# Designs tried in a protein design chat: VHH binders against Putative uridine kinase C227.14. Part 37

Target 1, 235 residues: Putative uridine kinase C227.14, of Schizosaccharomyces pombe (q9utc5)
Amino acid sequence: MALQVDAPDVSSYDELYNRAVELLKHQQRVLIGLAGGPGSGKSTLCAILAKAWNERFGSEIVKIIPMDGFHYSLEELDRFDNPEKARALRGAEWTFDADLFYSLVRLMKKITDRELYAPSFDHAIGDPVVDDICVEPKNRILIFEGNYLLLNKPPWSDACKLYDIKAYLPVEHSVARARVAHRHLVSGLCATEEEAIERTDRNDMINLTFVEKNMVTPDIVLQQLRLKTVKTSSL
Key: E = the ipSAE of ESMFold2; O = the ipSAE of OpenDDE; V2 = 0.75 times the mean of E and O plus 0.25 times the DockQ between their complexes.

## First folded at step 20 (VHH)

Design m4 (from n5 with A97R; framework vhh_vobarilizumab_d1; at its last look DockQ between E and O 0.83; V2 from the best seeds 0.00; counts 0 for: pae E 2.3 > 2)
Fold by OpenDDE, look of step 20:
Structure m4 (fold): chain B 235 residues (1-235), chain A 117 residues (1-117)
Amino acid sequence: as target 1 above (235 residues)
Amino acid sequence: EVQLVESGGGLVQPGGSLRLSCAASGFTFRRYYMAWYRQAPGKGRELVAFITFGGKTQYADSVKGRFTISRDNAKNTLYLQMNSLRPEDTAVYYCARIPEPGDYDSWGQGTLVTVSS
């Protein structure tokens, strides 16, 4: 089943692009905070945008920095007052090192002439990888992407003040639920569909609602990518 | 309150070595890049070296190959190993966290390094 990505409704993405390019005329680096709840498709969208923009510029001008790299490590979670709960609810806002994230955003904002590094997340290990993402001076557009990037709570809200553009990717709850459940099953996080659905409802959907209710006003609301499932008719 | 306390400075002959230490407190050390700065008499403060969360390092051209910045997150301590010291390395050396270079108010008193024959 080849997912043909129909040309995104060109309007919101072009607007985002145009805003970023306009800012680049006057500043060395543009920070974009792109928020979306679980299942919103934010990671996929960011990848598409980065590729398209890099091609347009003829260089790697865009760098994506996922919020996932800022999870507390498993070891750190074990130091919480309730380690079992912390592990079970991993993905909730408080299971991320928001202070580290804020520190990095400040760093990326202030230092533009040197190589910097951000953490990534290794899903196989289940932990962040320190200094895994290299941010170079040529990376003049940084897209931070994650669930809580526009959260109206410190220090997330402080980081929001540093973004040049606050972008939000909304998603229908039914779509998000289906996507997340499927991901849990395919990734092996959950052994059964029932378990995947339960986890989705208990954790991810709650987190989605939390994001929607507690976010700062975005500068731009992005449209969902229309993925056409091409049914390969067995000819 | 953020505190940075530098130590290890002193008088050394050209070609000599010193090791500076910076004891950090009042913040989560591992969440910051750390840096050494220096200020020579009559000159502005300049970046000497900085180190990332994971221990990647960058140096000013003037100290490359001679100085080594390192960190011990468990001890909340930053180090600067200075080898092959030169008279032009004479300065007060300061420890700082990044990205708040402007938090000059959190800087310690520094440690004086004098390289003289």
Scores: ipSAE 0.851, ipTM 0.924, lowest interface PAE 0.5, mean pLDDT 92
Fold by ESMFold2, look of step 20:
Structure m4 (fold): chain B 235 residues (1-235), chain A 117 residues (1-117)
Amino acid sequence: as target 1 above (235 residues)
Amino acid sequence: EVQLVESGGGLVQPGGSLRLSCAASGFTFRRYYMAWYRQAPGKGRELVAFITFGGKTQYADSVKGRFTISRDNAKNTLYLQMNSLRPEDTAVYYCARIPEPGDYDSWGQGTLVTVSS
């Protein structure tokens, strides 16, 4: 008897995959800028897509480069004119080193024949880790993922000119709010649901609204990830 | 207003050593991969070595094991330690930030290394 297992339904993203693979016929590397505000689920989606697309292609053709590695470090935020405000509003667009991000996008577009490195973000430490993500020549599809990748403000908007495909993952505000508040509670950042909701409203939801109001037009608007039932052999 | 000023070149015997320096100003040094290029007489400019934001390095095959690139982000300075020098290393050496438009408007004057005798 067959067993039923819920699995991600990645077929909704076939257009994005097919466009990227078609471009690979004419260029060594394809850059995808995949934006979504806080609570959109963009990181989870990208991880699932990378796994599925690498399996479909038969090699590690996809590499994810999260924007969160481009946070200013806590040490750098402490050098701002108002460090208390900078730390309190971490996650806002101006708390990211956008010029460093743009420099990396230019680098990844131009140099495809050797190993390159991007920073990551260590959530346990709460700070960036330099040179932590290795991008190899075989990684021909790079998905940059983050809140502000499609922001219509330099240098983010300059990076948009380098993405081959601009993708956006919208989220209903009530869904985003619930997800982010839950994350704050389970991570220990907030002790109570009430505290988590207040922090979410004062920071993360403001950032989500800012993204929605200040975007370059995406090439593709993505649907939220859904599950589908898949049958397996019973043994 | 980007400025890259190379120094440390000179005349050296085969098997000798030189240390090149590059003082950088007019941009945020830590935000760029940095590189050394060289241009031999009558030849095009070629990559010698580059170094990432965090200090990982890569080298041209012809210099591996002999040259060491390094950077000091606090001092905005790039270095190239060159050991076991050979006549084919004779060139003008240029400091560069990466990515770069690939024209001489964004390069310094370079520093000449001559390996002979």
Scores: ipSAE 0.476, ipTM 0.765, lowest interface PAE 2.3, mean pLDDT 89
ESMFold2 (binder alone), look of step 20: mean pLDDT 85; pTM 0.853

Design m5 (from n4 with K56R; framework vhh_gocatamig_d2; at its last look DockQ between E and O 0.89; V2 from the best seeds 0.83)
Fold by ESMFold2, look of step 20:
Structure m5 (fold): chain B 235 residues (1-235), chain A 117 residues (1-117)
Amino acid sequence: as target 1 above (235 residues)
Amino acid sequence: EVQLVESGGGLVQPGGSLTLSCAASGFTFRRYYLAWYRQAPGKKRELVAFITFGGRTQYMDSVKGRFTISRDNAKNSVYLQMNSLRAEDTAVYYCAAIPEPGDYDSWGQGTLVTVSS
């Protein structure tokens, strides 16, 4: 017996897909810079889009490169002038190795015919892992996703000159606040709801506001992901 | 100022070995892939090998199994161990960072490798 369930409605993103595929008629690789502040849901959206678009295209044409692999390591933060502040405010723009990010974007734009590697972030240890993400020539659409990808500040703004498409996922502040606070609570970072909200207001919401006030104009503003009802198949 | 200084070239018999060295300065070495290129007289520069941020390596087909690229981030240096050398390996060898860290004229003088009996 069929069972109806909610599933992501990816049709709202067909314009972005179609723009990227049209560019592939003229160039080997398309770079998409997809920005959204903390709690915007950008990582979840990118994962859903990559799956849907790879299925639609019939191969792994899309590869996601999250900005979180470009955090300074904990060891590096401990060498800052104020290590306690650096660790406490991790997630702020200056706690990312933006020059490494820019170097990687330039590399991915320049070399499209070989296997290349980008860093990832290991959430279990809370630190980056060098050479963890493999980018192959068949990955012709690269989606860089993160908080600061469209930030109007060098070198982030220099990377913006290299994206073929600049996309932004806005989020209503009360929604972002609730999402981030929930994440802090379920991850065990905070023991209580009140602690999670306080931490969210002190750090993550400040970073969200910073992004909103300091970004270059995107080429496309994305909608928040919606669900639609679909049937499940029989077993 | 960005500088990449190659050394270790010379005259060697076919089947012989050489180690090339490259000392880098003026940029943050760990943020770049490093590479060796070569240019024979009348030919375009060609990529011989590169090494990633974390030490993974790739080689052109004709040198695979004979050449080994390595990097030492503490010394800001990249190396090319060349074994089983052939006459076709004769060229000026250049090291480079990928992508380029500064002005487009970041090529050094190179180091000449001549393979002949």
Scores: ipSAE 0.774, ipTM 0.888, lowest interface PAE 0.8, mean pLDDT 90
Fold by OpenDDE, look of step 20:
Structure m5 (fold): chain B 235 residues (1-235), chain A 117 residues (1-117)
Amino acid sequence: as target 1 above (235 residues)
Amino acid sequence: EVQLVESGGGLVQPGGSLTLSCAASGFTFRRYYLAWYRQAPGKKRELVAFITFGGRTQYMDSVKGRFTISRDNAKNSVYLQMNSLRAEDTAVYYCAAIPEPGDYDSWGQGTLVTVSS
């Protein structure tokens, strides 16, 4: 079943683009905080936007910085008061190094004329990779994407003050639930569908609700991508 | 309280070597880039070198190949090895975390490096 991404509802994405471009007339770098709960499709959307905008500009003007790179490492989690719980609930807000994230956002805002680096996350290893994402001066639009980027809690809320644009990608809970459960199964995190569903309900859906209830007001609300399921007719 | 204390400065002859050290306290060291700045008499403070989270380095052109910045997260310390020193390297040297931790808005005392025959 090939998921064909229909042309995004051009209106909210174009608005986001136009806002970013307008800001670039007056500043060297634009910071976009793009938040979406688990299963929102934020990573996919960011990739699509980055590609489209880079093509439009004729250069790599957009750089994506995922929040996943700011997980506490497994080693760091082991230093928590309850290491088992910390590992089990990895993905919860408190399992991220929010201070490091805030530090990086400040860094990216302050320094625009030099090569900088952000961490990525290696899912195979299960840990962040330090200095894995290169941010160059030509990257004038930075999209930070993650679950908690618009959280109304320090230091996330402090980082929010540094974004030029706060964008939110809402998702229906039923859609999010299905996507996350499927991801858990396909990734091998869960061995069975039942386990995947249980994990989704106990962790990811709670986190989604938490984000929705405790977020700062976004500047722009983005529409979901319309994915057309092409039924491969078994000829 | 955020503190940065520089040491290792002194008088050295041209062509000589010196190692500067900076001990940091009051913040999580690994969450910051680290840098050395210098200020010569009558000149503006300038960035000499910085080191990233993972140990990548950048230098001003005039010190490339002569200076080496390094960090030790376990010791909350940053170092500047200076080789082949020149008279033009004479300055007060300061260390910094980038971006500034918390309300850190002040510079340390620095350490004076004098290169003279």
Scores: ipSAE 0.837, ipTM 0.922, lowest interface PAE 0.6, mean pLDDT 92
ESMFold2 (binder alone), look of step 20: mean pLDDT 80; pTM 0.802

Design m6 (from n4 with S106T; framework vhh_gocatamig_d2; at its last look DockQ between E and O 0.93; V2 from the best seeds 0.85)
Fold by OpenDDE, look of step 20:
Structure m6 (fold): chain B 235 residues (1-235), chain A 117 residues (1-117)
Amino acid sequence: as target 1 above (235 residues)
Amino acid sequence: EVQLVESGGGLVQPGGSLTLSCAASGFTFRRYYLAWYRQAPGKKRELVAFITFGGKTQYMDSVKGRFTISRDNAKNSVYLQMNSLRAEDTAVYYCAAIPEPGDYDTWGQGTLVTVSS
């Protein structure tokens, strides 16, 4: 089943683009905070936008910095008061190093003329990779993407003050639930569909609701990508 | 309270070597880049070198190949090994975290390096 991504509703994405480009006339670097709950499709959207904008500019003008790189490491989680709980609930807001994230956002805003690095997340090893994402001076649009980027709680809220544009990608709960459960199953995090659904309901859906209820007002609300399921007709 | 204490400065002859140390306290060391700055008499403070979270380094052109910045997270310390020192390296040297931790808007006392024959 090949997921054909229909042409995104051109209006909200174009608006985001236009805002970013307008800011670039007056500043060296634009920071975009793009928030979306679990299953929102934010990572996919960011990748599409980055590709499109880079092509338009003729250079790698856009760099994506995922929030996933800011997970506490497994070793760090083991230092929590309840390590088992910390590992079990990995993905919750408090299982991220929000202070490190805030530090990095400040860094990226402060230094624009030198090569900098952000962490990534390696799903195979289940840990962040330090200094894995290179941010160059040519990367004038940074898109931070993650669940809690617009959270109205320090230090996330402090980072929000540094974004030039706050973008939010809403998602229907039923869609999010299905996507996340499927991801858990396909990734091998859960062995069965039942387990995947249970995990989704107990963790990810709670996190989604938490984000929706506790976010700062975004500057722009983005539309979901319309994915056309091409039914491969069984010839 | 954020504290940065520089040490290791002194008088050295041209071509000599010196190692500067900086002990940091009051913030989570691993969450910051670390840097050395210097200020010569009558000149602006300038960035000499910085080191990333994972130990990648950058240097100003005039010190490349001569200076080495390093960090020890376990000791909350940053170092600057200076080799082949020149008269133009004479300055007060300061260490810093990048970005500034919390409300840290003040510099340490620095350590004076004098290169003179």
Scores: ipSAE 0.853, ipTM 0.930, lowest interface PAE 0.5, mean pLDDT 93
Fold by ESMFold2, look of step 20:
Structure m6 (fold): chain B 235 residues (1-235), chain A 117 residues (1-117)
Amino acid sequence: as target 1 above (235 residues)
Amino acid sequence: EVQLVESGGGLVQPGGSLTLSCAASGFTFRRYYLAWYRQAPGKKRELVAFITFGGKTQYMDSVKGRFTISRDNAKNSVYLQMNSLRAEDTAVYYCAAIPEPGDYDTWGQGTLVTVSS
C-alpha cells in the first residue's frame, strides 16, 4: 500500500490565483511565497496549480522555484565545523543557503525583462544544480515554495517583505508524520517503517514545529491536502 | 564595506581589443549575478552584459559576438573582453552585482574606454 495526497479541487485555490492576476494589472511580476512544513504536500500542490493555471491562462505565466535548490551542497556541508551533524540534519533551516535565496528573490523582483536562472535540486545526485531553472519574462507569477519561506528570521523574513502574497499550506501533525515517514520508506532513505518514523520524529517533525512557532502571519491560509490510499497494480 | 573596483580601460583604435577587470570585496561573490554597465557622456547608464551564478551570459544586442563577460569566483573578479571595438563603445564602464549587495547602490569610479581613430 502507498499513501498519496488526494487530488485537490483546483478551484479551492482560486483566491490565490485571482489576487495574483489582479496584481498583474499593475506590475510585471508577482512573487508568491508559499510555505508549508514537511509533509504538507506543498510541492505536489504547487505543481498541480501551476499546470492548471498555465492551461487556464494559455501560456506559462506561472513558474515554480522550489527552496530545495538552495540547500548547501554536500561539499559545502563538509566544510561546516561538524560535517556529520550537518549531513544528518540536512533539511533544518541552517542547512540552506538563505542568503543565496534572498539574493535570488531580490533578483527576480528587479529583473523582469530577460531570461534569468535559479538553482534546482537533483534528487538522483542528492545536490543542488546551479542555473537549472529558467525564468522568462512570460513567467509573470513566480511561486517560491519551501519549508522556511515565511520564517520570521533574517534573511527569510527580509524575503517576506518582497513577496506580494504570503501563502501557508497547513498540515495536521499526525498526517505530516505519516506522509514523511512513508516518503522516507518509498524513497529508500529508510529500510523499515520504524526507521522511517524515528527519522521523521528526530528531524522533520522538529522542523515542522519550528516553522509553526516562528512564522510571520500569512496573507492566505490554504486548504489542507488530504491523504488517500492508493493500490499498486499487479500482473 | 562593499567595493567594486574597475580597471583596464584606455585608448584604443577602432577594431582593437581591450580587457576590463573588476575586483569585488565586502560581500559573498558567488551569491550574485555580475554585470557590466556603461555610460557615455550625455547618455544614461545602460546594461552591457551580465553573468549568472553558474556562468550563463547575456549581452545587449549591439555587443553580441564582440564582448565576452566572465567571472572567477575564487578571485572575486569579473571581466569583460571587448573585441572589434567601435567608436560607439566609448564610455565609462562600471561593474556591479545584481541585486546590489546591501541597501543602497554601489558604483565605483568606473574605467574609461575611448575608441578613437
Scores: ipSAE 0.791, ipTM 0.899, lowest interface PAE 0.8, mean pLDDT 90
ESMFold2 (binder alone), look of step 20: mean pLDDT 79; pTM 0.796

Design m7 (from n4 with D103E; framework vhh_gocatamig_d2; at its last fold request DockQ between E and O 0.92; V2 from the best seeds 0.87)
Fold by OpenDDE, fold request of step 21:
Structure m7 (fold): chain B 235 residues (1-235), chain A 117 residues (1-117)
Amino acid sequence: as target 1 above (235 residues)
Amino acid sequence: EVQLVESGGGLVQPGGSLTLSCAASGFTFRRYYLAWYRQAPGKKRELVAFITFGGKTQYMDSVKGRFTISRDNAKNSVYLQMNSLRAEDTAVYYCAAIPEPGEYDSWGQGTLVTVSS
């Protein structure tokens, strides 16, 4: 019995879709900054939206550019004044190359008729992969997704000025905490649940609060994805 | 201050080769694409080639297979190896960071390449 995973209902995001499509009538490329704190589900949402919208357009109109690709490398962190702290707090705002991110956003805004490249992040190696994401002219909707994309701090705030749409995905702290702790455990980043919870509280929840308190006003506030709990009927 | 200093231009015969260099300062070199532009007499400035963060390259059609752009982040330098030069390659060549690191268009003086028999 093939579990027909019903395509997630993305109708709640039609406003975002419609805004983007309307802008495309007048410009070649639309930049969306989609921010959400740790555990917000932003990465999953972006993937679902990209798939749904690409299917709707019949082409790869949407390209996702994760902020994770803009982490300082481990080698770069080792050059910080306190390398141990830098590694321990990786994921904090200052552990990202915000200037590189801003540069790339400007680049994507400026050049729309040529192939460009953005970095990705390889979680297995724990480092960015330079020029790993190809952005083509057919990719007319770019969704930058990350924790600090709407941060009211330079150069993040400068990048915000370049977004055509600022989108924010809020999350309840309890939900975020549970999701992040679970992720840390499942990914093997933490060996025990206790360790996962501790890391979540000391790093990720602090970062979440930081984002919430220091963000620019979004153009649109997004809803959490309603994943239909497939009740496996025990046949 | 953002500075880009081009060098290596000169007079060369058709079919000859020349390597242009650009030394950059005043910005974090690795955070930018790098490009070479050229401006021939009476013509608009045109993009010749650019190189990405990781070293991927693009060229204008007329120079494909003849020109090679490269970068050295350690030296804050970008290069343009020009082979099989043609008369139509005669121009002042400029290097640039993309996007512009500063608020102002900081074009260097350029370097003149003259291809003549």
Scores: ipSAE 0.873, ipTM 0.940, lowest interface PAE 0.5, mean pLDDT 93
Fold by ESMFold2, fold request of step 21:
Structure m7 (fold): chain B 235 residues (1-235), chain A 117 residues (1-117)
Amino acid sequence: as target 1 above (235 residues)
Amino acid sequence: EVQLVESGGGLVQPGGSLTLSCAASGFTFRRYYLAWYRQAPGKKRELVAFITFGGKTQYMDSVKGRFTISRDNAKNSVYLQMNSLRAEDTAVYYCAAIPEPGEYDSWGQGTLVTVSS
C-alpha cells in the first residue's frame, strides 16, 4: 500500500556516513562526537541516523551513547557545596561527570572485541542507570551525542582527540528556546509557560551560549533535520 | 601516582583454590573497569576477566565457571576467586584498570600462582 507520508530526509548526512564507512576500511571502530546545545534536536537526529544507517549497512553497525548517562546522580549533586543550585541548574556542564565520560570514550576506543557497558539516563527515574547500554563488537560506529562533547575544556577537549569525526548541530536560539520550554511543560518540570520560559532562559539558554562560545572546531557542521514526502510501499 | 598492588598468590595443588587481591590507589577507582591479566612463562599477557562500572563480569573461556572477579569500590580493591585450579592456570597474575588511569602504562609486580602436584 503506497501512501504519501512525511519521512526524515537523511540524504543531507551522506557526507558523515561516507566518512565513517571509509574509516571502517582501516579501523575496527569509528567514534563520532556529535554535539549540539539544548534544544538542537541532536538526540532525535542521532536516533533517526542510527536507524537509517543500520538499515543501509544491513546490521546494527551504529550504537548511540548519549552524554545524559554521565550526569552526576541526584545523590552525588547533594554532596556539592550548594546542592539546591546544583539541582536547579542540572544540565550545566559542571553537573556531568566528565572524567567518567572521558574514561568511557577511552575504553570504547581501546576494546573493540568484547561486550562493554555504558550508563544511560532514565527520564522516568530522573537519574543515571549504570551499565544500561550494551556495546557489542558489531557496533563499529559509536555516536556519542550531547551538549558538551566538543567543549574546549578538559576533559571534554581530551575526548575530542579520540573522536574520528567531530560533528556539530547548530540551532537558532529562538527555535531552541521554544523547544526546551515546551519540553519543560510536557515533562511536568514547569507548570506554566511563563515558568518554563524563565527556567529555559536561566539554565538551558545559558548552557547553549556557553557551548557556542567555547567549542573546538568541528569537522562537519550538520543541517537541521528536514522532512520530505515519500511513498511507504517504495521504502 | 597510580599504583596497583597484587597479592594472594602461592603454590596450590590441582583442584585447589586461591583468592587474589589487588589494592588500587592514585586514581578514582569507580570511573574504571577493573581486570585481571595473567602471563605464563614464555607467553604473552592475556586478559582473564574484567568487571564493569556496575559489576557485570566477563571471563576468558578457559576460566569461566571456575573464576569470579569482584570489586569493592569502598576499599578501592578488586579480587579474583580462583577455584578448581589447573596446571594451565600457572602464571603471574596482574590487575589493571581499563583504560590506563595514568599517562604511562602501569603494571604492578604481579602475584605468582603455581598449580602443581
Scores: ipSAE 0.823, ipTM 0.914, lowest interface PAE 0.6, mean pLDDT 91
ESMFold2, look of step 20: ipSAE 0.798; ipTM 0.904
ESMFold2 (binder alone), look of step 20: mean pLDDT 80; pTM 0.801
OpenDDE, look of step 20: ipSAE 0.854; ipTM 0.930
ESMFold2, fold request of step 21: ipSAE 0.803, 0.806; ipTM 0.900, 0.909
ESMFold2 (binder alone), fold request of step 21: mean pLDDT 79, 80, 79; pTM 0.801, 0.805, 0.800
OpenDDE, fold request of step 21: ipSAE 0.872, 0.871; ipTM 0.941, 0.941

Design m8 (from n5 with D103S; framework vhh_vobarilizumab_d1; at its last look DockQ between E and O 0.93; V2 from the best seeds 0.82)
Fold by OpenDDE, look of step 20:
Structure m8 (fold): chain B 235 residues (1-235), chain A 117 residues (1-117)
Amino acid sequence: as target 1 above (235 residues)
Amino acid sequence: EVQLVESGGGLVQPGGSLRLSCAASGFTFRRYYMAWYRQAPGKGRELVAFITFGGKTQYADSVKGRFTISRDNAKNTLYLQMNSLRPEDTAVYYCAAIPEPGSYDSWGQGTLVTVSS
């Protein structure tokens, strides 16, 4: 079943693009904070936007910086008061190094003429990779994407003050639940569908609700991508 | 309180070597890029070198191949190995965190490096 991504509803994405381009007339770098809860499709959307915009500009003007790179490492989690709980609830807001994230956002805001680096997350090893994402001066639009980027809690809220554009990608809970459960199963994080559903309900849905209830007002609300399921006719 | 204390400066002959140290306290050292700056008499402060979280380095053209910046996160210490020193390297050297931790807008006292025959 090939998921054909229909052309995004042109209106909210174009608006985001236009806002970013307008800002670029007056500043060297634009920071976009794009928040969405678990299962919102924010990573996929960012990838699509980055590709489209880079093609439009004729250069790699857009760089994506995922929040996942700012997880506390497993080793760091082991230093928590309850390491078992910390590992079990990895993905919750407090399991991220928000101070490091804030530091990096400030860095990216301040320095625009040199190569900088952000961490990535390697799912295979289950840990961040330090200095894995290169941010170059040609990357004039940075999209930070993650669950808690618009959280109305320090230091996340302090980082929000540095974004030129705050974007939010809402998702229906039923859709998010299904997506996240499926991801847990496919990734091998959970061995069974039942386990995947349970994990989703206990962790990811709680996190989604938390994000929705505790976010700053976004500058723009983005539409979900319409995925057309192409039924591959079994010849 | 954020503190940066530079040491290791002194008088050296041209072609000599020095190793500077910067002891950092009052902030989480590993969450910041670190940099060395210098200010020569009658000149502005200039970036000498900086080092990323993971130890990637960049240098001013004037010191490339001669200076090495390094960090020890366990010791909250930044280093600058200076080899093949030249009279034009004479300056007060300062260390800094990038970005500044909190509201830290103050520089340390620096350490004086004098290269003279």
Scores: ipSAE 0.867, ipTM 0.937, lowest interface PAE 0.5, mean pLDDT 93
Fold by ESMFold2, look of step 20:
Structure m8 (fold): chain B 235 residues (1-235), chain A 117 residues (1-117)
Amino acid sequence: as target 1 above (235 residues)
Amino acid sequence: EVQLVESGGGLVQPGGSLRLSCAASGFTFRRYYMAWYRQAPGKGRELVAFITFGGKTQYADSVKGRFTISRDNAKNTLYLQMNSLRPEDTAVYYCAAIPEPGSYDSWGQGTLVTVSS
């Protein structure tokens, strides 16, 4: 007897995989810019895809570089004209060091034959950590993942010229709102459900709308991750 | 405009030491990896060392253990400490930002290092 369980359905992303693999026949490194607004589930999707594709290929061919590592640090935000506003609205496009992000994308496209490093974001520290993500020559598919990767505004739009594949993960606003508000409550950022919803509406949903109104045309529009029933053996 | 100004070269005996400096301007220094290259007479430029945003370093095999690259982001300055110099290290040394900060490659004049008695 086989038991039926739900597992992520990776097969709906085979078009993206196949495009990347075809490019690998002609170039050492493929850059994927994968955008999705707050609450879209892009980070979870990328992690699931990286695991599945690395297993399928038989090596760590995929490396994920989250945009979160490119936040201005809290110390940097404190040097803004209105530091209280900058901290309160952290996550908005202007609270990221977009020029540093663009420099890194250019670097990763140009240099493929040695170890390179990208910053990460540490939520326990609440700040970026420089040189925390190691990118090796074997990492031939780089997935940049974040809210603003496809934003039609320099330098984000300049980085778009360097991605081999521009991918977008849309999300229904009611779904995004619920997901983000829940995370604010569970994380302790907000003490009550009402506070979590208010913060979501004034920050995250504004950022989502901004992205939707101001993005370059993606090469591929991704579907939300679906579960599929798979069998487990229980003999 | 992007400018890179190398200094600190000179004539030194085998086994000696030199410290090179590179003053950078016209771009935001901290947003770039920085590197030293060298070019011996009649040869192409080769990478000597590079340093990441946060100070991690990599070296050509020929200089490992003898050269140390460092950067000072507050002063927009890149350094190369060269110890145990050999005649094979004789070259013009150039600094560079990676990726290129402008539309064109911007090479400075370089600084000549000559290792001989």
Scores: ipSAE 0.709, ipTM 0.877, lowest interface PAE 1.1, mean pLDDT 91
ESMFold2 (binder alone), look of step 20: mean pLDDT 83; pTM 0.829

